VH-VL binders against Putative multicopper oxidase GMC1 (GMC1). Designs and how they scored, part 5

Target 1, 132 residues: Putative multicopper oxidase GMC1 (GMC1), of Saccharomyces cerevisiae (q04399r243to374)
Amino acid sequence: LINGKSSDGETIKIGFNTEYLLLRIVNSGMSGTQVFHLDGFQLIVLEADGIMIKPFIVQTINLAVGQRYTILVKLKSDTSFIRMINGCNKMMGYITKQWWFYKEGAHLDLPKNPNDVSIEHLPGFTKAELYR

## First folded at step 1 (VH-VL)

Design m11 (framework fv_masavibart)
Fold by ESMFold2-Fast, scan of step 1:
Structure m11 (fold): chain C 132 residues (1-132), chain A 127 residues (1-127), chain B 110 residues (1-110)
Amino acid sequence: as target 1 above (132 residues)
Amino acid sequence: QVQLVESGGGVVQPGRSLRLSCAASGFTFSDYAMYWVRQAPGKGLEWVAVISYDGSEKYYADSVKGRFTISRDNSKNTLYLQMNSLRTEDTAVYYCAKEYTVIFGSGEYTVDAFDIWGQGTLVTVSS
Amino acid sequence: QSALTQPASVSGSPGQSITISCTGTSSDVGGYNYVSWYQQHPGKAPKLMIYDVSNRPSGVSNRFSGSKSGNTASLTISGLQSEDEADYYCSSYTSDSTWVFGGGTKLTVL
C-alpha cells in the first residue's frame, strides 16, 4: 500500500521479488491521533510532512491530524505476509484497522477478523503512550 | 487564555429559525472537533451535534436531525448552529464545547470528552 | 431523553466518600471505555472531571476517581468538601457514533 490509507482488513499483493516496500502514510481523518505499525518490522522514515529528512528508524509512528510520513520497509527474504496496523483516536472514538500485504505465490492463512486482534502490547498502542 | 463565547440566542416562535454562533480564542480552532450541547431549564445535558476539525463530517442527535445544521468557519475561528423548524422542546441553554486533548510528550491526543465549554446562550421557543 | 441512568440525588457529610452510578447498555457504557464525568455548579458551565472511565485532567483533585463494571460506570468522591456540592453528569460514546449524557445527580454535602 503506497498511499497508506485504511483498507479495513483488505489484502494487498506485492511482487514476488520485492525487497523494499515504500508507504506514504497520512492522517487525513477528522481529528485525533493515528498510530501506525508494521508487525515484526522497523520503519525507516524518509520524509515528514512533505520534507525530506535524515532517515531514522522507529517501531511505531504517531500522526497528529494533517501529518504525513514516507516510510521505507526492508523485507526479509522469508517474508510472505506483513500485517499493517492503523489505530486512531478521533471524535468517533478509537478505531483500529488492519491490512495484509502478501507476496505472489504465498499461501493465504489470514484470520477472519484481524481488527479484533489485540494490539495493546505493541509499542505506541498502550493507553500510557496515547493518553496521560 | 482559552475561551468559547456563544451568541445568537433569543425568543422565537415555534416553526421559526435561529442561528447560533460560537467565537473561539486562545487555541488553534482548526485542529479540533467542536460540539453543541444543550440544557433545558432545570433539566440535564443533551448532546446536539458535532463537527470534525475540517468540517467534512457531522453527526446529530436524533431529536434535531433534519432540522439543525452545524457548520464552522476556520478562517474566523467560529462555530455555527443553524436551527430550523424550532419546537418548544428545543428551549434550552446552548453550549459550544471543544473536544479534549491530552498532552503526552510533544504530542496531543484527542479523547471523547469536552474540556472547554462556553458560558451558553439561551434559546426560548414559545408561542 | 437521557440514555444513561443516574440516581437523582446523593448526599454525604464532609470527609465521607460517596459514589454516583451511571448505567447504560452494551452499545455505550458497556461497549466502550469512553465514559466521562462533568461537574456543574448552579449558573455555571460544566467542568470535565474524569475522561476515558478513570483518567483525571490536569488540575482535578485525586479525591475524584472513576471506574466501570459491565454496563455501569461509577464516580467516587472521597473526603467530601462543601465545594463538591453540585450536579454531576456522566457521558458516553455510543455504537451509533453519537454521545449520550446521564440524567444527572445532585450531590448535597451536609
Scores: ipSAE 0.000, ipTM 0.538, lowest interface PAE 15.5, mean pLDDT 75

Design m12 (framework fv_masavibart)
Fold by ESMFold2-Fast, scan of step 1:
Structure m12 (fold): chain C 132 residues (1-132), chain A 128 residues (1-128), chain B 110 residues (1-110)
Amino acid sequence: as target 1 above (132 residues)
Amino acid sequence: QVQLVESGGGVVQPGRSLRLSCAASGFTFSSYAMYWVRQAPGKGLEWVAVISYDGSNKYYADSVKGRFTISRDNSKNTLYLQMNSLRTEDTAVYYCARDTYIEVYGSGSYEVTYFDYWGQGTLVTVSS
Amino acid sequence: QSALTQPASVSGSPGQSITISCTGTSSDVGGYNYVSWYQQHPGKAPKLMIYDVSNRPSGVSNRFSGSKSGNTASLTISGLQSEDEADYYCSSYTSSSTLVFGGGTKLTVL
């Protein structure tokens, strides 16, 4: 199955002592909006479209085509892996893709069904933002 | 085990209506866009209609636009095709098919590309 | 409806190789690496044989391979067997965010 039999996202190794992740998120696609979420973490938005803004804390970010955000994420000291969820409205429905951040030396225990999360039920998701 | 089972086909007179059903099992039906594809006897495949995972978006081939309506009931794992004002050229085996996706190269965006599972088909014959 | 051009028929003998072409434009086959191929035996539903130009689903023989050059995608079947006799259809993603099928090719194994 494409949508549920295995975790078909890429893994990203981070240093053992990493306290913060700085992520630059871009929707460089030709169509459709993207939804970005990290399970169990808040996203601190520092820049929008290359412009520094007053920091916001959100759990989910919606990106229209061409939008860019710089996000700061504070990691917990006991975190060995983090699931990143990217959802996309492809015109014909919603699909999810997953990536895993893992600390050097950690053992990954990936879920059997990577599509067990509905993007519409993510904290902070709004349908109005997606259809703009 | 993914299964798609069509039903509702039959012989019908021109100008009449017919409703097809497709019963889905073995996957999370509510997560997939679904298609109807038809094939006239001895002819090639023709896309008919598509519906998004939640039923909010629908698209039709020009040949059926205004006459056919695609719908779904996610609580029953069932896809439907309501066919009105049937014409002899609508005679075909009708297949339901599950959409799949790909990541557009370098972008993280996703688009419709191919059908990984098909039903067995149901024959619709429009004749006088 | 079908915008992609395929030969109506192709034939070969057991053990030989054949190639089926699928020609479109820069707005479909030429613009994207998202071509699929389906096999259909008489009276049966189509079966996915190749996706994303050259990838095989689990359970599809490695005798089937796909490729693309410019606006033309190709399905090659090596070591032809009698059970390969079927109709073959290509499909491509389009710049309109839709799918389009080829007209189909009847493969005869003589």
Scores: ipSAE 0.000, ipTM 0.499, lowest interface PAE 14.7, mean pLDDT 75

Design m13 (framework fv_masavibart)
Fold by ESMFold2-Fast, scan of step 1:
Structure m13 (fold): chain C 132 residues (1-132), chain A 125 residues (1-125), chain B 110 residues (1-110)
Amino acid sequence: as target 1 above (132 residues)
Amino acid sequence: QVQLVESGGGVVQPGRSLRLSCAASGFTFSSYAMYWVRQAPGKGLEWVAVISYDGSNKYYADSVKGRFTISRDNSKNTLYLQMNSLRTEDTAVYYCARGSDSGYEITVLYYFDYWGQGTLVTVSS
Amino acid sequence: QSALTQPASVSGSPGQSITISCTGTSSDVGGYNYVSWYQQHPGKAPKLMIYDVSNRPSGVSNRFSGSKSGNTASLTISGLQSEDEADYYCSSYTSSSTLVFGGGTKLTVL
């Protein structure tokens, strides 16, 4: 669960001078891979399944069932909005959800029709088989 | 108020075909995965098939795979089960059930929150 | 055919608590947190009582609770009432992308 919010189209306020986001991401779904991506940002992975690991940088996280990661994201000072994309494969195909981070004081004039994202085309996407 | 109403059940001979329908109302049908579940007389529940909210993905119990086809018409709020090559062991009350909430939750919810009253299919000579 | 094992029957007196078990394997109950419980009165459609192991739908009494330990899920009914007399079925998602039910348990309130 991302900062306790899971609904599509939600907005998440961050402080005006925020330089880093620390996110705890969990695949609490059924069998299959979930995908997490932030448009224009690198993801620094700090923990896997509650265990501190050697940090590594990716553009997209692929989460198997029950996996969780702690991710650090460095923000740019000129960033007002960040689109967060979460996709999951379930037994009946893929679902893509979007959230928006916005800095305090930013105008909330979000795109009316954000593009649906094909998770298969995200950098670093890995297709996974269902657990058998 | 959510309602699911099954129809199309009846008595058929082995080897024949039958099509069941489920008319949905009281919710946005096109946002939900839908299920067929059956119950033989005096026996327990058995999952039969599932169809995704948009009809693009389908899964079947091994006992009916290759013989039954689940489909939906979102413009008519109707779920179907086409049953071919019927066998005596297919005799059961067939329930239409609503599955995963809205199909958009990141946590997939595989349970049946609303059920129709069922339609009886009897396969016998 | 049932993959999940439930006792065929269980009984209790009004006001007592009873527990119904549902035992599977690591490929269903033990591998996933997608266990649901259904109540069925004679001649009626099943009603959802518990989903995702321990969650209760709106309108279901808090006397009903669910839990899981290893390969066994449990439905507990406290403060038994006569209207609780029914058949109870568990269900779980499986590693084969199918759903499986337990054989059912007949609850008798004496």
Scores: ipSAE 0.000, ipTM 0.511, lowest interface PAE 13.5, mean pLDDT 76

Design m14 (framework fv_masavibart)
Fold by ESMFold2-Fast, scan of step 1:
Structure m14 (fold): chain C 132 residues (1-132), chain A 125 residues (1-125), chain B 110 residues (1-110)
Amino acid sequence: as target 1 above (132 residues)
Amino acid sequence: QVQLVESGGGVVQPGRSLRLSCAASGFTFSDYAMYWVRQAPGKGLEWVAVISYDGSEKYYADSVKGRFTISRDNSKNTLYLQMNSLRTEDTAVYYCARDLVIEYTGSGTYEFDYWGQGTLVTVSS
Amino acid sequence: QSALTQPASVSGSPGQSITISCTGTSSDVGGYNYVSWYQQHPGKAPKLMIYDVSNRPSGVSNRFSGSKSGNTASLTISGLQSEDEADYYCSSYTSDSTWVFGGGTKLTVL
């Protein structure tokens, strides 16, 4: 569950005792293919399109329009910040948005602004299936 | 089947304006990026402009930037090219073309899949 | 200018194979896998023959194949037939967010 605004550069607060993060991600509307990634973390996929599946682990998730996934993330005990990267397919490639999860009580100095990230270079990135 | 029909071509004097239309049928027009490509008499193909599926993004060839405007009306399945400050070197057959893939589903292609029959624009005095 | 470079003409006899080259730079043909090829008969609109360097649309003969090495893309037509006589154009996306075409190659059969 995400408990904050999802615009580029925003922060999303999570509880100080959080050991697992459960995220429901959806590619809604006509925003093109979405790419989802958490720096330094594996994504455990539990549900696809509302249906429970045998869990599998990926580093990056590609979402076609209307697709949704429930993912579980195991946090390290010393984790204070997690960078979330979301890429949206547009006519000229991917537009990257970045924001941060932070634990309650974390220092006010968030990590340095990340450079623009090439979505196609993320671990586990794949192109969406093309319809003709 | 996919059909693209251009109209609006004709003879115009230099410095005048002309608007071309492209009527699309046989596919979901609002899913695809659309192109204008031209060909001067006896010459090769030249890309003119492109517009995203929802009209939010547009790109132009340097030769037409600031003079031509691409637009679309998804409710009418129609693509437009507004040509201002026409020059004799704009004389060409203008083709409407559809992108290869449904834009919001895929990535990695930017090719001209289906073409209309073309409409001739002659800029002369 | 700065269009992609193609030979002005190529020729072959029925049953032969011919190759048409398309040379660009690292900012177009060499930098992206968005090379396409078009066939144009006199008085007709162009038809897509190859996309993404080497892929054929449904309905295009397997006699047509595409490839790329460095900054040069190639269209190969095997088993030449009279109906292959046409102008052929290559195209590529560029790092400037534009699309460029080659100058065109006139294929003569016989």
Scores: ipSAE 0.006, ipTM 0.556, lowest interface PAE 11.5, mean pLDDT 79

Design m15 (framework fv_masavibart)
Fold by ESMFold2-Fast, scan of step 1:
Structure m15 (fold): chain C 132 residues (1-132), chain A 124 residues (1-124), chain B 110 residues (1-110)
Amino acid sequence: as target 1 above (132 residues)
Amino acid sequence: QVQLVESGGGVVQPGRSLRLSCAASGFTFSSYAMYWVRQAPGKGLEWVAVISYDGSNKYYADSVKGRFTISRDNSKNTLYLQMNSLRTEDTAVYYCARDSLEEFLSWGYYMDVWGQGTLVTVSS
Amino acid sequence: QSALTQPASVSGSPGQSITISCTGTSSDVGGYNYVSWYQQHPGKAPKLMIYDVSNRPSGVSNRFSGSKSGNTASLTISGLQSEDEADYYCSSYTSSSTLVFGGGTKLTVL
């Protein structure tokens, strides 16, 4: 779940002049890991498990059960859409869910979902992490 | 004024190692992500590697992963590419290039400043 | 993924317009507005001509323009001049968080 959301293909509208996106992400499940990624964007980690930390930059976050992070994302000035990828650990591997952020005033037609998205190809991922 | 100058290229035998350097001047080197891009003789451009402004994040093309290491020394304004286990297919002109955004929090994913390139020839 | 598809060559006469295509998939060109174009003269480093589909860097002639429709990005050069003769490469961000270049197009000004 991301900020209480868990819906493949969901869209989230953000303000026309949004320059930064602040997200709180939580693995509120009782088993398995989750991964979080925003295509084309870096994630700045500001808090881990409710505690402020020295900020660090990653492209993908892996969340164990009960872990939570506050992340900051700097948007590009001409960004109209952002694809958010969430991978959930299941019995036979990972299930990928996608959400879209779109700026107010953007076209309603979203970019076509990429067919080649693979959790194992996300930055910072290894095959070892897929099987945990 | 803004310049990138590669060095370290040469002729090397398969299985050997070579280290390339890229000297940056005329801009705040520590504020930019940096790229290595190569071009085999008579062929097109191929992205090789990228490194974040502080060196904490790196990723590589699958063709070089496990053999090449990108690094930087911000105190010397220098980017490096350590190439191990060289193969004949690594023969190329190697360019260093600067990411377009002077911005720690996001990358432009396009390269606005390029070096002149340095030729690496891997032959027996 | 494999390299983006560009025609191997294109030609035009001085004063004409030409267009170079760059075709990918929904996992690169079709999925993102992170397409750039580079010009390369023989023996020289590439030069950025277009970024983020349609934007020109300072110093690049307004004869160069970029666009995108579906999975295909296009570079258009109007008012062709002899100095435009060069290789042109497109590039795109991908869903694997990598960059990919097109195969390149040789422009000949006849």
Scores: ipSAE 0.006, ipTM 0.626, lowest interface PAE 9.8, mean pLDDT 79

Design m16 (framework fv_masavibart)
Fold by ESMFold2-Fast, scan of step 1:
Parts: C-alpha cells; structure tokens; sequence
Structure m16 (fold): chain C 132 residues (1-132), chain A 123 residues (1-123), chain B 110 residues (1-110)
C-alpha cells in the first residue's frame, strides 16, 4: 500500500518539518475490499483511478479491487505521529494491519496488537462484501 | 453574500455569564473550522477558541480554558461562545472567523471575519 | 501568554517598499510553515493577507509578499500606497497546539 509495505506494526519515518503527506493507495488484492484510515485526520481525495477529480473529503476510504486514490493530508503543528490503519475484508471478518508515520526524533508507544482497533467503528466505515 | 454576523455582546458584571452567537451565510458553514478571536480596546489580536467543522474537537487559549465553551449548530449555521466567570480582562471586541480549508482539522488561517461584538466587563 | 515579536511601528513613503518582521522561537515560527499575516484598518475587522508563510488569497495585491528565515517571518509591501496604512499582525501555530499573534505593527505612509 505505502511503499509496498504490508507487514503489521511497521513504522514510517517522515522528515522533521513534513507539513503535507501525499499518499497513493491502491487495492492490488484479488478478492478483498480494503479500508484505509488515518487516525485523527481527514483524507482529501485528489485523484481516483488515475483521473484528477474535484477534491472531496472523507474520514475513511473503502477500496474495491483495483481501485486507486491519491490523498492529501495536512499535518498540524502538534503532529508527531499518525496511525495508519489498513483493513482487508474476508468472509470470516477482517484482517487489520497498522503503521505509524512519525517525525524524526519523536518517541512512540506503539500498540503491539492492532486488534484493539476495530475498523467497524472508524468514522465513515462502510461494510462492503464481495462474496457470492 | 458571504458573511459572518456576531451578536450577544453587552455590558456585564464580573463573575457573570454571557453567550455570543455568530450567524454564517453565503458558504457551507458545516465544512469549516470556526474561531473566536478577541481584541481588547486599543490592543492587539488574541485567539480565544476553535471548533472543528463537525464539532468533535475544540481547543482554547489558556486565558479562557475552563471558563469559556465553544459550540456550533450546523443545522442553523450558527457558532456560539458561552462565557462564564467573566473578568474585567475579558473586555474586548469578539470576532468570529472561518478557517481557510474545508473539511480539514483547524489550520489557524482566519479567512473570513465578522464585524465583531463588544463585550464590556465592568462593575 | 507569549506573543510573537513585531516592531511597534514602521513608516515609508508612497512607492517605496517596507518590511515588517515577526520573530518567534523554534516552537512556533521556526518550527513550522504555518505563518499568516493580517491587515486591520481602524474600526474594521482584520483581513487575511498571507497564509502558509508566502501564499496570497485571491484578491490580495501582489505588492504583498511573505517569507521566512529561521525564527523570523517577514511581510514585505512594495509600491506603498496610502490605503496600505493600517495595523499588521502575524500569527503562527505553536508546538502546544495553540495559536499566537504578534503584538502588531502600525504602518504609516507619509
């Protein structure tokens, strides 16, 4: 998703004075719907499936297979870290992975188990099942 | 026309309460973070409070924390400031202001201002 | 309780350029590119002139420009005109998740 990373609990260091994050996210999976969320931040959607669109704001992105989005996030003055949550829908529930964006020099107490975060309770979450 | 109109200012005694209102028109009120900024007579600008576009997050200047409460009613396009335990030092013109970006957490750019309403706290 | 430092006053003649400084610390002006500038005429509400250090809103004259070096942000007004006579305030985010204004600068066009 982010620089090809899909392993749970990874951290992504960003520059000391990073003010904007421009994220290109894609559901490259073969059968699952994906959910993308940045804890505490709005996602400004600038591009959908390779086409520039009128910007719109969401709390959570629900990606069907093959969908792509370019998202802009503005960091606030007190931002030292951002939790990124990625969920994949399966017939038996969800597989949740999380990453932390953190500014160089910040200290983090990362949750060791992402299952303490329920993606079903994220603002803007929509359950979409693609099984028949 | 795009505008913000404050109301509710007046003369009050120390220790009492007052509620200010700010009516928004000409833009999508529910899409923007909103601010209260004050200016004492002959003095400079001082930020008072901010509320996120959906009302979920609020921040206050240390000088008013615990005494003032910011709130909004997006269905009525109205911003409020409840001022409790007023002090003579709270005497100022109070402006409401709109943030520049829509649907984002507060940035602190006061893009549109109301005309201001005077609050005088005196005995 | 801490304000950014601005000169109390500056002056210039029509057609000249002037610069107003706004000095903070690494916890506000120096630490972030979230500086804005406001113009206030007597008896009027302030008007946003510059945001994100150097960006102008639509409708603001290109005679107004902003910059930053270290802990000091600057507003430069070129080709001074009589209507530029006003009070100017800078503002910045702080590492404490608060907003702070400068003390204000009175610009006189002589």
Amino acid sequence: as target 1 above (132 residues)
Amino acid sequence: QVQLVESGGGVVQPGRSLRLSCAASGFTFSSYAMYWVRQAPGKGLEWVAVISYDGSNKYYADSVKGRFTISRDNSKNTLYLQMNSLRTEDTAVYYCAKDLPEYLEPFGYFDLWGQGTLVTVSS
Amino acid sequence: QSALTQPASVSGSPGQSITISCTGTSSDVGGYNYVSWYQQHPGKAPKLMIYDVSNRPSGVSNRFSGSKSGNTASLTISGLQSEDEADYYCSSYTSSSTLVFGGGTKLTVL
Scores: ipSAE 0.000, ipTM 0.527, lowest interface PAE 17.3, mean pLDDT 78

Design m17 (framework fv_masavibart)
Fold by ESMFold2-Fast, scan of step 1:
Structure m17 (fold): chain C 132 residues (1-132), chain A 125 residues (1-125), chain B 110 residues (1-110)
Amino acid sequence: as target 1 above (132 residues)
Amino acid sequence: QVQLVESGGGVVQPGRSLRLSCAASGFTFSDYAMYWVRQAPGKGLEWVAVISYDGSEKYYADSVKGRFTISRDNSKNTLYLQMNSLRTEDTAVYYCARETWVEYGSGDLIYFDYWGQGTLVTVSS
Amino acid sequence: QSALTQPASVSGSPGQSITISCTGTSSDVGGYNYVSWYQQHPGKAPKLMIYDVSNRPSGVSNRFSGSKSGNTASLTISGLQSEDEADYYCSSYTSDSTWVFGGGTKLTVL
């Protein structure tokens, strides 16, 4: 879903009438954990590691290497932009990346600096030990 | 510009302790994982210990596990290696090294970009 | 004790090309694209020459190139010069979030 760029604060266009996002999130990195968060939204987890589970709601997903989740996000009727925060934990800490989902016709006045978000203070963040 | 300066090496007898220091300058020390890597005289490189950016995660080579402790003081930009119960096979030049993480496309790059000059530890009677 | 296998020595004449191999397992070289190469002159600290299998830091000659196939990474030095005479070490990230090193290869420029 995410295009090939990882800098510049990517944008992802969604349909004008989109009410739900179904996202498949995978930590396909070779080391370190990932943190996934959508500002202002709850994440409904439907699948874990390719297996359907009883749905549950979280605010932040923590992914160890190789883990994957399918999540459902209900968009609000007044939503034009959704800020997606992705943090990657290497031995040097969490490096924050951000993307935006935007509805067709929305203006392009988006924040570009992910440094205003502290991954470790996100609701539901869990600090995982690497390979322990 | 980026500098890593080791100190604390010397000659000690088996069973004793030494504390090595690595003073970092020219970069934001608290953003980087740090390593101690050693090299015995005439031999190759051997990693000894690693510490995460905030000091919360530490890993050790089996040869030093239980005897050496890695630590850091981010307020002083200094990395430490406490070496206890020293053995003759611990004789080596000890290097401080910085691990750099770089975002590259959809992936990440991880490597050692800077090394200190090393400090010699000789364990003998 | 080295986790990665390198030839002990390699030699070449000025202007020629040489290749140094570095063989590991699926838990290091084969499992990750985080392979680095370091040059060490006698009495000096190691210097980074290649990172992430094939990338060169600023200031490293384009005569140095890296590649990987399966569990084996390779460093190739073209247009060999006398200043290239040194020990070369490969290193790889591992599944336990640490680095391992090769035993080192002494390059002699004849």
Scores: ipSAE 0.000, ipTM 0.512, lowest interface PAE 13.1, mean pLDDT 77

Design m18 (framework fv_masavibart)
Fold by ESMFold2-Fast, scan of step 1:
Structure m18 (fold): chain C 132 residues (1-132), chain A 123 residues (1-123), chain B 110 residues (1-110)
Amino acid sequence: as target 1 above (132 residues)
Amino acid sequence: QVQLVESGGGVVQPGRSLRLSCAASGFTFSSYAMYWVRQAPGKGLEWVAVISYDGSNKYYADSVKGRFTISRDNSKNTLYLQMNSLRTEDTAVYYCARDYEGVIFEDYGMDVWGQGTLVTVSS
Amino acid sequence: QSALTQPASVSGSPGQSITISCTGTSSDVGGYNYVSWYQQHPGKAPKLMIYDVSNRPSGVSNRFSGSKSGNTASLTISGLQSEDEADYYCSSYTSSSTLVFGGGTKLTVL
């Protein structure tokens, strides 16, 4: 999933005093499962496919084609940057992409070459689910 | 510059059809859900329809369900509203609008609006 | 017809604060944090002032703030200025995956 909200294409500005981040995540791809993860954070799932559900906590979300979730994330008091990782299945293979959230007023000195994340090491990942 | 321009409005008789177009420029059209919103002369805003970024999901106001069809052509950066079986109460300025958030985020807020195109349904 | 209830008009003097209410049900305003507010000047398209109950888009004055309690959302404008005179509309996502607007409030600044 690509976020076009930021002028940098891979960064998203959030308010300085943001305590909770509400994310609406959709697997809008034509094929394959997507995996969503925020480094260092747990995800509180509030809605699945537009339906309010009993909240539950996960570290990683697996999204089949057309699935959508509304997720709440509690930010830590010292959080200035958050790395969001999305893995998506494309015709030429599996591609992992990264987005960065940063609090307004924070120093925007992100790692020049951040470490690539292997989707096979994300909590809850299984190879069979991604190639389904 | 980010811009939406509507066209296709005009005067039409009840029971007839009309197709509106909305040309998008200055942003990645294929990354945003799009809306049609109308406003009758001297009245308030009324939501008409929404279409997802890829065209796979569509939702309509009850007043237009079964008569209007929203569609998009991402290769041409254009949004459409096909209006069939028009009624006098469909008379309004029709606006197209962009969802505030991109694909990862959906907010149902509309941050970019066109200038509107007037549709008059009269006998 | 709009399902959300707004007062038809509200007025204030320059420098004052005013609040516009938007009342719905548990299936729209009360059930979701997807409330937006729009400003419309005569002959112009609406402008987004608030989204997700209380968030301001870039370029919107910090004099505008939003809040929600139960089934009622509120838009507050502080330090009222003559250019704030306009029609204001709220909107909300609904449990039917549709959107609904309020009836609109005319703000007069005297």
Scores: ipSAE 0.005, ipTM 0.538, lowest interface PAE 13.3, mean pLDDT 79

Design m19 (framework fv_masavibart)
Fold by ESMFold2-Fast, scan of step 1:
Structure m19 (fold): chain C 132 residues (1-132), chain A 124 residues (1-124), chain B 110 residues (1-110)
Amino acid sequence: as target 1 above (132 residues)
Amino acid sequence: QVQLVESGGGVVQPGRSLRLSCAASGFTFSSYAMYWVRQAPGKGLEWVAVISYDGSNKYYADSVKGRFTISRDNSKNTLYLQMNSLRTEDTAVYYCAKDSEITLYWGDEYFDYWGQGTLVTVSS
Amino acid sequence: QSALTQPASVSGSPGQSITISCTGTSSDVGGYNYVSWYQQHPGKAPKLMIYDVSNRPSGVSNRFSGSKSGNTASLTISGLQSEDEADYYCSSYTSSSTLVFGGGTKLTVL
C-alpha cells in the first residue's frame, strides 16, 4: 500500500526529520509473486500476514499472492533520495517498477530511474524464491 | 549443451492443421518462458507466440490469434505449437527459442538459444 | 510490415567499421533498454549478438557493440571480417507486452 501510484518515476515525499519509515506492503494481485527492495537499506520485518513476529532483518522481501508485511526502515541522515524497487510477476516475466522517496527540502533534481535494474542482483534475492 | 530441436513441419493444404514440437535439453525447461518465431522464405523474422514458465500465461501475434495455440509439457521438456486454419502466408521456417537465463527479470525478452527450425509449407 | 526501421543493406571493406541503425518509437526502442541484435547466416538459425542494448553474450567478439540514443538503437561492427557478412536483425520489447523485429539489414563485406 504505497500511495496507490504504480508508474515508473513516481515520488513519495517524507518529512525532513524522518529517521524511520514504517511501510505496509501487500501483494494484492490475483497471481504471481512480488519482490520489494529499498536500494542501500535493510528491511526490519515486524509483522507477517497481520501477525506480530520476532523482528528480523532482510534486504529483499518476496511476497506470494495475498501476503502482507509491515517493515521498518532506518534512514541515513545524509540521504535526500531513496530508490524503491518493486518487481511484479507478469505474463512475459517480471515488471520492475521504481519510485523515489525524497526528504522534504531536497534541492537536487530527482535522480533518473535506471531501466537496467535486475531483480536477481538485489541483495538477499534467490531465484528459487520466485517460484514459491 | 543447451539444445532445442523442432519437429512436425511439412507440406499441408490451406485450412488444415499441423502441430509442431520442440524438444529441449541442457537447462531447467520448467524455469523459462519459451517462444515461437517464424521466418517466411527470403523474408525477415516474425514473433509468433510466447508461453510463461508454468504455462499459465500465453500471448500471440495478431496475425495468428484465434488460429494458433502454444502449449508446453514441463514433465517432457517439450514445447508445442498447434496451428489451425492454416493459410498460405503461414508458410515459414518455425523456430523455437528460449528466453534469457532469468525469465523472472524484466528485460528477459531476448532469445539466448534458438532451434534449427522446421519448415511449414502451406500450398493449395 | 516491420515495426522497427533498419536500412535494407550496408557494406564495408575488411578492417573498416560499419553501423546499422534500428529506429522505433517511445513505445518500444525509446521507452525501454530491451534491444537485442541477431546475426543470421544463410540457411542457419539466428544467433544472439547483443542484448539489453549493449551487452554481449559469452563467445561474441568485442568487435560487436551496441548503443541507443532516443528512439534509435545502433549495432557497430569494428575491424570488419568476411565472416561478418550476414543479415542482422534488431528486436525490442513494446509497451503492449509484445516483441517486434526490424526488417533486417544485409551486411556485405566487399
Scores: ipSAE 0.006, ipTM 0.517, lowest interface PAE 14.5, mean pLDDT 78

